# Designs tried in a protein design chat: miniprotein binders against Glycerophosphodiester phosphodiesterase GDPD5 (GDPD5). Part 25

Target 1, 371 residues: Glycerophosphodiester phosphodiesterase GDPD5 (GDPD5), of Arabidopsis thaliana (Mouse-ear cress) (q9c907)
Amino acid sequence: RTLHPLPVKGPKTVKLQLQTSRPYNIAHRGSNGEIPEETTAAYLKAIEEGTDFIETDILSSKDGVLICFHDCILDETTNVASHKEFADRKRTYDVQGFNITGFFTFDFTLKELKQLRIKQRYAFRDQQYNGMYPIITFEEFLTIARDAPRVVGIYPEIKNPVLMNQHVKWPGGKKFEDKVVETLKKYGYGGSYLSKKWLKKPLFIQSFAPTSLVYISNLTDSPKVLLIDDVTMPTQDTNQTYAEITSDAYFEYIKQYVVGIGPWKDTIVPVNNNYVLAPTDLVKRAHAHNLQVHPYTYRNEHEFLHYNFSQDPYKEYDYWINEIGVDGLFTDFTGSLHNFQEWTSPLPDTSKSPRQLLSQIASLVLPYAKA
Key: E = the ipSAE of ESMFold2; O = the ipSAE of OpenDDE; V2 = 0.75 times the mean of E and O plus 0.25 times the DockQ between their complexes.

## First folded at step 18 (miniprotein)

Design o2 (from i4 with Y25F T84R; at its last look DockQ between E and O 0.20; V2 from the best seeds 0.00; counts 0 for: pae E 7.0 > 1.5, pTM E .603 < .8, placed apart)
Fold by ESMFold2, look of step 18:
Structure o2 (fold): chain B 371 residues (1-371), chain A 86 residues (1-86)
Amino acid sequence: as target 1 above (371 residues)
Amino acid sequence: SPEKLEEEIKELKDEAKELLRRAMFLRYFLGEYWLVMKVRELLRKLEQLIDEAEKTGNEDLIEEAEKLLDEIRKLVEEAQKILRES
């Protein structure tokens, strides 16, 4: 019998589904440990490295176009300072009670922003790609996920919504949050967590602003995540303290419209003199209220890796996944987290023997057994 | 006196809390990670020093805490001035 060549893959092949059996690998601004953040190249690299979700920060241009960009000023991660035609575009604005001077995203049209090029945020990261990639729009980000060869989730942040709504206006009395949800719907996103629709196009909508999450809860049933900053930082919109928003009473309230929290990892496990200390009970309490926990940010560099982990990011992943018990990790280093999970918690496949499959299932269920 | 020490500790805690809040907000805009790390280091040392002063009643630790607070305040103001004038 002669083996016939298999057909090449095309648009009618079934995409590999999103895994939901191990903690989510969340490519924080793409694989930005390698390639400048929030660029097409960083997101494509993350997809190639096996991420579950690509994550972005949404801000706005002057002309109301949603862009993928983290800082409200362009100064740190673009070459804006080298553009002489923009030299007089610096502005000073009040941002949460502080006067901040810089090149703000909402002072530039999309056309102007597209002239800029992205650079690495940290001087100790690889600088070879600086100046190669433009700012992308949220729609461009969505097409990256749509066109991926497997099902890849998205994790957009409604970033600085108070600031955006102060400086950008949309027709018809619409605001920043409306534009974000409208764009998601345009690309077919919707559905509650783990629904059929969600599994086809996975999505978490995140924000530090509780009022933005409440507002969009009336517009979409897509799962939402409340981001939580340092213990000293009140919420930007409601001026609520860390103690309030991490209280058991508040968790019981927010679970009606969020599926999880995204806290800064140092608030879960405090740090002193670059050593991690005993963990708080934050993850246990969130889980008691049926909230997922997706902390940020896991970085492989010695500048960020605490002495307990001996410059080994796999020790950090083991600690956070197996000892702390988080449900997802925002990482700048998609590939290292993927490799760790593939070696320590491989996904099931159809070639596994019945014995191997039963062993895998037992491993997933065993933590809930009492005897 | 114990009453004066308690008042001094309260004032230090109040200003330390405000400086921590300012430093954490400014970290989003700081370009140098060593500046951010230094501010965080000093804030942690200040918290430890205040806790020890409260536990022991040692007023010499208050003088040391005031010097540390001045250093933190200087760093935070320098960082904010850079961002205001960048």
Scores: ipSAE 0.062, ipTM 0.542, lowest interface PAE 7.0, mean pLDDT 86
Fold by OpenDDE base, look of step 18:
Structure o2 (fold): chain B 371 residues (1-371), chain A 86 residues (1-86)
Amino acid sequence: as target 1 above (371 residues)
Amino acid sequence: SPEKLEEEIKELKDEAKELLRRAMFLRYFLGEYWLVMKVRELLRKLEQLIDEAEKTGNEDLIEEAEKLLDEIRKLVEEAQKILRES
């Protein structure tokens, strides 16, 4: 009787856990500085480049399938205009008090959307990936995070929930917010911030809509973030001003439902003639209310990088991390932020003995000790 | 006449609101917050000029407001051109 050797279950290689010792690197729509936004390739690139979280915008198709797509219309980042069979699908809707004319995502079935291809948003970025990749579903996005070689967090936006609930209807009277949370639960997301359940599947749920964040607080214990638009934009659902939603009284209210805010960076540190001015007290006040601050968006290109930083993205990261004291950064260039963080705030190598750590510290100090 | 000044001020206010609406729309699509911030800075200056013209009846402030409105209009048109060429 030949004893077949029992397959030695090789050591279950424990996936590398999420770091919690430095500000979060958040891949804004993936590595969209290099690859067209919200594509499988952009998310895979961001994971390779060392992101802590992959960020995505959740919209819906006509048939109520959740998709990853930023704009309410397909016009700018897809080839929809080349599809003559869709020319009659152009519509005008009120979106937050604006008449927007275009090809709305909810006017197309998922099957129709999957025929389109994504292009790079900015003409000055690399165009070589234009037309290669389709729109992905939110479930496809959740599989990318699941199948990653390490633990990668996800950062989905409940985008335009008022508009989605107007134009899309789900069976049983379910809202857009219900569908997002049910999908997250299906993939095993949940648990409070830094809980054992959350650390296995890191998640922030974000929205510009305070009422949607309050509503989903009854559905999930997952941490929420209030996105804050520019100083003249009202909230999507409550019509509150920037001054109202950034007040200490509002922070005392909203901290019951959210763990942080995601403001536009140029509202924290105002800009004039492409120079940053003196910072506001917004981060300091948010921190005084125990709210994290995850500003958007950091970009390497000269079109976005204010002149104070001398065209060096590392000077912008140093300023925002060390002078302003932010808790995370939404970036189009995950690799640049990762390289900065590995240089300035390397993660503790838990594999290194205290002697190897001391030798590494000594090697870093030795060039300066000979002066 | 005071009535003509009130009409010109109303037209400037209505056009300023429309340009702000267009700038906010362009921000949504371009993600170019810098351009929108510049348009908003110019719109705040325009609002100040209009408010001073309304208080003083000074026609020179209306001419300055019209020039500033033309600068804002050009910035919005340039942004709309960038959007169409993308």
Scores: ipSAE 0.020, ipTM 0.359, lowest interface PAE 5.8, mean pLDDT 87
ESMFold2 (binder alone), look of step 18: mean pLDDT 82; pTM 0.766

Design o3 (from i4 with M24W; at its last look DockQ between E and O 0.16; V2 from the best seeds 0.00; counts 0 for: pae E 10.0 > 1.5, pTM E .608 < .8, placed apart)
Fold by ESMFold2, look of step 18:
Structure o3 (fold): chain B 371 residues (1-371), chain A 86 residues (1-86)
Amino acid sequence: as target 1 above (371 residues)
Amino acid sequence: SPEKLEEEIKELKDEAKELLRRAWYLRYFLGEYWLVMKVRELLRKLEQLIDEAEKTGNEDLIEEAEKLLDEIRKLVEEAQKILTES
């Protein structure tokens, strides 16, 4: 796949606004079905492919710089092992009750991290771009959205906040969450969901940690989304069960702080032997509490597609959007979801006035009327 | 006996849940989806054996379920070993 060049910064005009009439296309770590995750190239490709939001995971370097990176360790998606100067930098830490050994992000300065190169997470994906792109900072990610030729939202995840706060010292007693919100404000992000300020710079702040979302509610009115893991996984910060955090009582509580939930899609529609089963009532109950539902992760590889739909991603999109009724989709395959939505639910061309549209239509048919 | 069978089934279910939880956490650091997919596949087979044992009272199916659970345990232990030996 050809590396997509950086978009040219457009003129200072009113940019095409974020659509809010169909489910959000959320480019999970960029268009990483093709280009390695969490890279400038993956995000620029997603923007070119028509994504509504670019999504990232935020962790910290040793020197407190916010980076876009998914795993707490560098081992699986970087070439850190090939850097002999770092060979003795492996460490073992307790991570939520597990002893984990690896090259942790917070043991490296930003300067050291910038020497590394990103590679594809899955061997069955295109490997041609491995080693081409560095880790980017959260500020670099924000400039990608700022400089896009249309309004593109951002969807940052506050990752492993307990671990980050444990291992990175923040000046003035600040927490990791404070740094994330401070950086968002520096780039002009703020405003409640669907406010004028939000529509100019759309944002969802996501986390698996309910306490981080409650904490930042005192710092920003920006919309928040609670991520929900597998049914067997308690919350990392509060040790609450899946049953508890998806209960009607909990939805009534948490809706004061969040606008939606981001559950793993298999907890909404269970899977057996690559067949989807009958859906749960999770989406219906979330909607009854005025919570949006943005499930993760939609992937087009056969390993992730289901026999009920002939392993056809467009049949799965139709099911999730039109039968299940989700409000947004975290996808590794921005382009395929965009193509589906453009075919089935096209957006009006808001850059043209009704008079301009009528003139364009007349231009297409007038030669035939004369003939 | 029915009481003994019910107790054995509960123990199998409890350990299976813990093994899946461990596999889910470990995938975060391994970057490999195969662990979770394999554990889920084996767990579905385990659930089928347990359901059949409950329906029929056939304790021979519990022996098969125990062997399958041991396979799941070995997979999770192998994944943990990868993280600790590097």
Scores: ipSAE 0.006, ipTM 0.436, lowest interface PAE 10.0, mean pLDDT 85
Fold by OpenDDE base, look of step 18:
Structure o3 (fold): chain B 371 residues (1-371), chain A 86 residues (1-86)
Amino acid sequence: as target 1 above (371 residues)
Amino acid sequence: SPEKLEEEIKELKDEAKELLRRAWYLRYFLGEYWLVMKVRELLRKLEQLIDEAEKTGNEDLIEEAEKLLDEIRKLVEEAQKILTES
């Protein structure tokens, strides 16, 4: 009698859902404080460290493949300068009113870009991972989120859409924005904020370009966020000032298309001589218009951490979460923010017995009780 | 002379554009950095001084613009060191 092994349908372990009870931990380009930005390894690390969302910048190759890469040029974060075969690809283009000279992503095919290797942006960060990882496609990024052991949100930026639409052409007259939304739809993204569809595949689409956000509002019901640069930068597409796009009249307009704003933190709370000053009313006004506020960027290093916080990133998190009242934080150090949130605002673990909670608390204090 | 003042104003405008370009690069790479905010604040003051010097022909405003330009250069160099010398 051949005992056919009964297929042990192991319990389909339901993936842990996205938390919605505390401010979002957003891994800005992944855990790029530890690993070179926008690499598979940086995103996997951020997922391990407990991020709610992985953030990425969408650009295009010459052949119209969407890539994850922050800079319009390859010069700073890649080894492109070591590739003598690409020396003739250096160009100068107008980028937001500035003549930028470099190796532009849209001057390279995906096959050529895949020959490059990423390096850490800041020399004071760990350099051990330099040259290990390639540029990834937006589809590769979407597979990282899909294949994660828990539900992980994604936060793609439609980056430099004016420049991309100038230099890259897609079949059928499709725009860069069309290609981004079509790719998201291919991977099953969509649904309004907090809908049952969205909670299965959390997504914010961000851009510094208001017209791109308005345009994609007709293409997808996914929540959008308006990114806001510093007080001196005009918008990329509409040439509006910081004061115009942060006005109550503009918030009443833009809330029809976006669920929140992503301002630079130092515009919400002005800085002088590396000290934070009195906060503006920006968060209060945004909240009065029912807009979420997801400031960028929180970093642990002394070069970025203002002196009021005594070189303690937990003091910065406490200030921004509890005094300013932000709805999410873009951070290069997802693990630090996660540890702060688990300490100060632990998620209700309805699955843990009181004994398991006590054992977890004991494991957190044991390292300190032996010193 | 008016011609010499026009040349000095042109040099200041050309250098201000280069410093603005460098400050944009630094902002683009550094992201959220207080020093870049200070550079952009000083560049706006420099533009105001240059514009007022062009309207009035006041040479004292050129000397003030040169001093401010030197402060901006130092701040841009300090910000650039964070990217290159760490």
Scores: ipSAE 0.017, ipTM 0.389, lowest interface PAE 5.6, mean pLDDT 87
ESMFold2 (binder alone), look of step 18: mean pLDDT 79; pTM 0.735

Design o4 (from i4 with M37F T84K; at its last look DockQ between E and O 0.61; V2 from the best seeds 0.00; counts 0 for: pae O 6.1 > 1.5, pTM E .719 < .8)
Fold by OpenDDE base, look of step 18:
Structure o4 (fold): chain B 371 residues (1-371), chain A 86 residues (1-86)
Amino acid sequence: as target 1 above (371 residues)
Amino acid sequence: SPEKLEEEIKELKDEAKELLRRAMYLRYFLGEYWLVFKVRELLRKLEQLIDEAEKTGNEDLIEEAEKLLDEIRKLVEEAQKILKES
């Protein structure tokens, strides 16, 4: 009787959990500093580089399929202009009080969108990946996060919900917001911030549209973030000013629906002649209302890095983390922020014995005795 | 003449709207808010100069508005150059 050895179920390697001890590294459209934004490759790179969250912009196709794409038009980051069969699809629509002319995502079926290829937004970035990757669906993005070797959070934006609900119709009278939340639920997302359910599948849902965030609060217990645009932009849906939505009275209202704000960094710390000025009280006030602050966007390039930081992105990270006290950073360069955080705030090695931890602390605190 | 001043004010208002549209388009694509902040600061000053010129009939305010419009135009052209060189 040959005893077939029972397959030794190798130890189920528990996926590394999300860190919660330092500010979140948020890969803004993936590692888009190196690879074209919102591609499978940019998200895989950001995961490899150690991001806590992958961020994406949700739009819709003509046939109501949710896609990952930042711009309401395809003109800038795709090769749509080379497709002569689509030349008649150029339209002009009102977008937030502005007439925008271009190839709108909702004027194309998913099948048509999948024929396009993405390019880098900025030509001073590496162009070697241009034309290699297609637009992905939101379900493909959720699959990337699911199949990651560790727990990776997701940070989807409900982008331009007013425009999407105008131009796209879903069966049963469902809104764009309903479709986003239903898709998240299909992939098992939900639970309040830091709940056992959330820690297994970390998620923030963001929007510049306060009414959309209030609406989805009835659909999901997942944490929401109010994105805040520049000091001169009204909200997308409520037509409120920057001063109104950053007031203490508005923070007392909106904290019932959101766990934080995502402001533009140059509104927290104003800039003149590419020098940062004295910081505002915005972070202090948000924290006084128990709101997290996740500013956008940190970038390594000289075009974006203010002169105070001496072309060193680590000086910008040090300033924003240690002087301003932000709770997360949207970055195009996840690897740079990861390396800074591993150097300055290394995660507790739970595999290390108390003696090894004490030895590591001692090696950090003891000046290198010149032998 | 008052009619010529009204025509010049209208041209300045129409060009200011077009420059604002371009600056907002550039913002949308560049993600460079500082330039759009500067353009919007200058556009608010331009709107004030135009409104004062419309109320007072002062031609000197139109020359100041034209200079400010030229500064805004240069900033938008520099941004468009960054976008095209991008």
Scores: ipSAE 0.020, ipTM 0.351, lowest interface PAE 6.1, mean pLDDT 87
Fold by ESMFold2, look of step 18:
Structure o4 (fold): chain B 371 residues (1-371), chain A 86 residues (1-86)
Amino acid sequence: as target 1 above (371 residues)
Amino acid sequence: SPEKLEEEIKELKDEAKELLRRAMYLRYFLGEYWLVFKVRELLRKLEQLIDEAEKTGNEDLIEEAEKLLDEIRKLVEEAQKILKES
């Protein structure tokens, strides 16, 4: 007879809650300024850096598996071209009125996609991680948020739904949008904005396609965000102009289905020759209709950072948060936005020692004091 | 001559169409890069200029269109470089 003592129970733990008191830090495709976009490593880095939400783009494989991937073609951010076994898979399809030639996600099974490796989109970013990480599925993305040591929200985009519905079929006559919502429900997501259920598993569902957002409103009460493109681009599904979808009349209509808009930041504050101009009234009008504004994309590189800010991302954050008054920021650089917000809008119950806090403050202040 | 003018306008239209194709490619994959927006804005202006040149037969408008086309080509090439692997 063997005798074993009772197992000692570990301490009770509760995950740190999502903050809702300052603009959301939204890790656009993960912390992809450092690590290739839409990879497990990029999302884990964003969580480590203090993001509020990890953000992804959902497309589909040939066999109907939801994947985290931004472009409809694999060409720019994968090594697909080096896979000679796939050389005959290049195709040309109509995408939003233009013929696009490349290796489309929906022409490959998940098994085939998993053989590919991700690379950085921009040559001026750190190339050391190229070829290290595979494409992940939406379910793998959801487990990253579930397994995080704190409450981390998710921000999935229903990407290119017209294209996906044209080229992929799911059993039972289901649409791409059905699969996205079913997968979210499978992992326990639901609940209206700021409800108890939402606060436990925070979620925004975003799309450039108004009909996709209206359609899923019959399937879930989860908060939705209408993404808004360049002023010259009509909506892909309804062919509506920028002027129409940003009108007060349209905001009054769409607010019954969405909690906010996600406009390209250059449509809020126009840019000419890399200088920002006077802001439009778009944010003020959205707020007048009780719509949040989460613009995209905040990037620290000089190629994207406008000259008015002296090439300083912290000046850009200050302008957008304190002068423009946005409610969330899609950033490729989770850490820099987090550091700015910890300095300028600290949250209660900081666990850092006074020395650690002073070190953090010094790292945020010294560049501004000397430059 | 009418024959030379017609061919000059056709060449402008052909190159403008190719630059538009390249700009839309850049738009889909670079996304939100302000230079890509500028290229598309200039292409719209170029199309208007080519149409006016075709209506009037004005060689000064053709010269202006060629200068604008050259500016657009340079901007497209600048934007394309950021997609090249190091």
Scores: ipSAE 0.041, ipTM 0.538, lowest interface PAE 6.0, mean pLDDT 86
ESMFold2 (binder alone), look of step 18: mean pLDDT 81; pTM 0.752

Design o5 (from i4 with R21A Y25I; at its last look DockQ between E and O 0.01; V2 from the best seeds 0.00; counts 0 for: pae O 12.6 > 1.5, pTM E .668 < .8, placed apart)
Fold by ESMFold2, look of step 18:
Formats: structure tokens, C-alpha cells, sequence
Structure o5 (fold): chain B 371 residues (1-371), chain A 86 residues (1-86)
């Protein structure tokens, strides 16, 4: 079988602007339902598929270089174990009362990390691209968005800031959050939500750590999003409960620093025995405080789809967009969300050839045609 | 006896809290790795069983909860071994 083609690079001429009239399509770690997460190829594919934002997780190397990588250990999504020269680099650290053993990103220099190759996280996803792509830096990620053939936003997560600040030191007393904001400014990012500057280079800075978001509010007016985990998960920096951080009082407080929340979708609409239950009032309450809601993560595989949707991701998108009323969706399957939105909420400035439009319509109705 | 059942429920709830805390830490490092996702699914089911057993006092539900807790413990220990083995 032929290798899946990589996305083509876009031109450097006049660019189509970001849409802001329908929920955002947010390519969670790139189009990683198809191509290994957090790689150039996954981001280029997401851009080709029509994403509004490419999303990444920011961690650090030993030598303080910001990298695009989700786990603080390299074990699960890289080939680090096959590198015999690194065999003695596995370490054990106490984290949150547990001894965690692995190949930690902050124990390797960028040069060493660049020798590794990325693999798919889930065995039920396409494995043909395993070992083809290296870890990229945050600066490389920024150039992907800059060089896109249209305006594409970025959605970086300040990931594991407590752990990063514990194990990586930067000159001049700088901390992890400083380096993330400095890098964003170096590439021209700034401006409040929907300002002219923001529309030219769209950005959301996300974190599970409220203190990181408050800290960077003194450094940048760029829009910030508070990520919210399961109902059982306290915040890692402040040890605040789900109930505390989703209270009306907390929303009134945190809206001074963030423009939205990014909750795990099961906390908005609970699940029992793989059926969604009645939705909570979380989205309505967030909206009452003028906070956007961008839930994660929308995945097309049957392992993640609930029986209510009959294994049809378009039924899930319809429910979340039109009944729940979310403002953006973190998806592993950029193309399917894009096709749904092009069919159900086409943009007024969108111009496509008749063949291109017909192909998009066909992809949306194929499950209904029963051919 | 009612006193023995009450003690068993307390012990189940205490260990479930410990396993849940450990699963939350493991997600921090593994992301949504399949093993961690499975542990979280089982913890939700365990929490439902414990709540139902507490409300009804049904000892058969306690036996089911104990079996599920053991399954969760094994999965959490397996996932932790991936991260703690050197």
C-alpha cells in the first residue's frame, strides 16, 4: 500500500482570514487521528483539512528549549526505548506522592530529543507513520502557522508548569511561563481577543494551572483559557476542586484573566454505560459569565463515541454545537468536523470550485446514502 | 452484620479514593493512554457501586464492589509500573 501523502505547503501570498462566526475547529495535537500527534505532518494535515487553530502542548528540554510534546516522559509516543545510547537515562522522580519512572523530557537536551521518532499513542489508530517524524520545537510549530496558506490560529498549552519549573532553570530567574510568552512575542503574537492584532495572528493560551494563567496576565493581553479536568481532579498547582473552579463565584473571579474554559466534555454531559445523560448547566453558567466553552476531546473512533450517536461523529457534532451550544471543539479528527461545519454552517466568504463543494457534500452524506 | 457491612463500605471508599488519586497522577504523565482511560472508566463504575451499596445496604453490591476494586488496583499498579520501573 502507498504511503499516506503529507500535506502540501501553502503559498506565501494574500491569506484567507480566520472565521469567527461559527464554533472553532481546534486541531488537538494536529490531525492525530491519522498522523502521530504533535508532528509537523499532523499540523500540516490539519491545516489542509481546514482547521481554525492548531493546538500543542509545550514542555521543555534539559537545556531549556520549548518543545511540542504531551507527556512529560518520552516512553509512550517515541522510540526512546530502542536507543541503546540512552539506556541508562531512565529516571525515577517523586511526583504528587508517586514514584514515576521514565525517560523525562527535561533529562534530554534538544539535540538528544531530535534523535527520537514519534509513534501513535493508540494501537487502534493508523500505525504506518510510526518512526517517521521527530519532536518539533515550539518555534518550529509557530513557523508552521506563520507559513500556512491562510490565517491559522495557534492554541499552545502551558503543560505541567509545576514540574517544568521544578526541573528546568532559565537564565535571569526566568520561569517556564516567561519563556512561553517570550517566544510568542518573538513571533509577533499579542493583542486582546478579536483585536486587529489578534485577528492577524490568532492565539489562545491554555493551561490546567490557574496560577500560570494569572501570572502571564501581567506579561500579555493575549486570550487565555482555563482547562478543566474530570470532576475528581483538583488543580495541580492550587489543589482546588472541580466544584470550586466551576462555581459561579470562581467564574466571576477568573473571567478577569481568561476568555473561556476548556472542560473535559464528560463533565458537561455525564456518561453512564457509554450513554450520555442529561447535560449539566456548566455551559449556560459559563456563558452567563461571558466565558467561552471549548470542550475536549472529540474523537471519531467507536472506543470514544457514545451509543446515543449510533457511532456517527456527525450526530455528536450536531448535539454539541446545536443543542449544547459550545464555542469551539478540540478534535483529533479535523477533517470530519470541518466537513460537518461546511455543510451545516457554510461561511459567507468561503469560495470553492463546484467539484470541491461536491466532494465536501459527498463526504458528509456518505453515511446516509447506504451505498 | 450491619456493623461489618458499614466497616467494609468505609474500607472500600478509602481505597477507592487512594486509587483515584493515583489514577489522576498517572493521567498527568500518560495522557489519555488506553490503560489510564480504562482505569478511569472502572473508577467511575466503582464509585456508582459504592454509592448504591451505601444507600441500600445490599451486601451483594459490596461483593461486586470488592471484585471491581481488585481489578482497578491491578490496572493502576500495571500503569504505575510502566512509569516507575527502572
Amino acid sequence: as target 1 above (371 residues)
Amino acid sequence: SPEKLEEEIKELKDEAKELLARAMILRYFLGEYWLVMKVRELLRKLEQLIDEAEKTGNEDLIEEAEKLLDEIRKLVEEAQKILTES
Scores: ipSAE 0.006, ipTM 0.432, lowest interface PAE 9.8, mean pLDDT 84
Fold by OpenDDE base, look of step 18:
Structure o5 (fold): chain B 371 residues (1-371), chain A 86 residues (1-86)
Amino acid sequence: as target 1 above (371 residues)
Amino acid sequence: SPEKLEEEIKELKDEAKELLARAMILRYFLGEYWLVMKVRELLRKLEQLIDEAEKTGNEDLIEEAEKLLDEIRKLVEEAQKILTES
């Protein structure tokens, strides 16, 4: 009787855990600097390039399927205009007090949306991947994170929840927010920030809608982030000004529901003639209220990189990490930020003794403790 | 004396820098942003007390700064215990 060798369960290769020692590298819509935004390929590229989190915008189809797509309309980043069968689907809706005309995602079934192909947003970026990739579902996105070779965090936005709840209806009277949280729970997401449950499946839930963040606080213990738009933009649901939602009184209120803010970077450090000015106190005040700050968006291109940084994105990263002291960065170029972080703040070698690690960290921190 | 106040302020600043360095080390190992945020909150209050003491010459602000520094020390020591017991 030939004893078939029991398959030696190879050592369960423990997936590399999320780093927590340096500011988070957040792949804004994936590596969308190289590949069209919110595609499977852009997320896989960001994972390869060493991102801590993959970020995505959640919208809905007509049939109430959650999709990853940034714009409320398909016009700019899809080939929808080439589909003659959809020409009659163009509509005008009120969106936050603005009349927007376009092909809205909620006017199309998932089956119809899956016929479209994504293109690069900016004409100055690489166009070689245009038309290759479809719109993905939020469940497909959650599958990408699950199947990654290491632990990768996710950063979904509850996008335009007022508009979604107006135009999409779910069985049982469920809201858009309920569907997002139910989907996250189905994939095993939850737990407070840095809990053992969270560290196995890192998650931030973000929104520009304070009421949606307050509402989901009753549904999940997962950490939330309040996104903050430009100084001229009111909140999506509460019609509050930038000054109101960045006040110390509002931070004292909102910290009960959120672990941080995601402001537009040019509101933290104002810009004139494409030069950065003196920074505001926003990061200092947010940190005084125990709120993390995850600014958006860092980009390598001349069109976005302010002249103070000499066309070197590493100078922008150095400024934002070491002078401003942010807790994470939304970037279109995950690989650039990763390379900067590996050079300037390498992760501790787990082969080193705690004492050797302490000595190495002390040598990295001592220059900054003198400033 | 003003000279004694300047020396006490200098000692508080030097110790605050050392505690900040320790807190940043603890952030790196513990991954506990909350502890570093709490230490940063207390260090900011400490800096404010020191700056007010420098401007006013008020010795009561130095006693408050010393109490705050002791609170920061305790937080850093508790965190170091967690690191050595893990």
Scores: ipSAE 0.000, ipTM 0.236, lowest interface PAE 12.6, mean pLDDT 87
ESMFold2 (binder alone), look of step 18: mean pLDDT 81; pTM 0.763

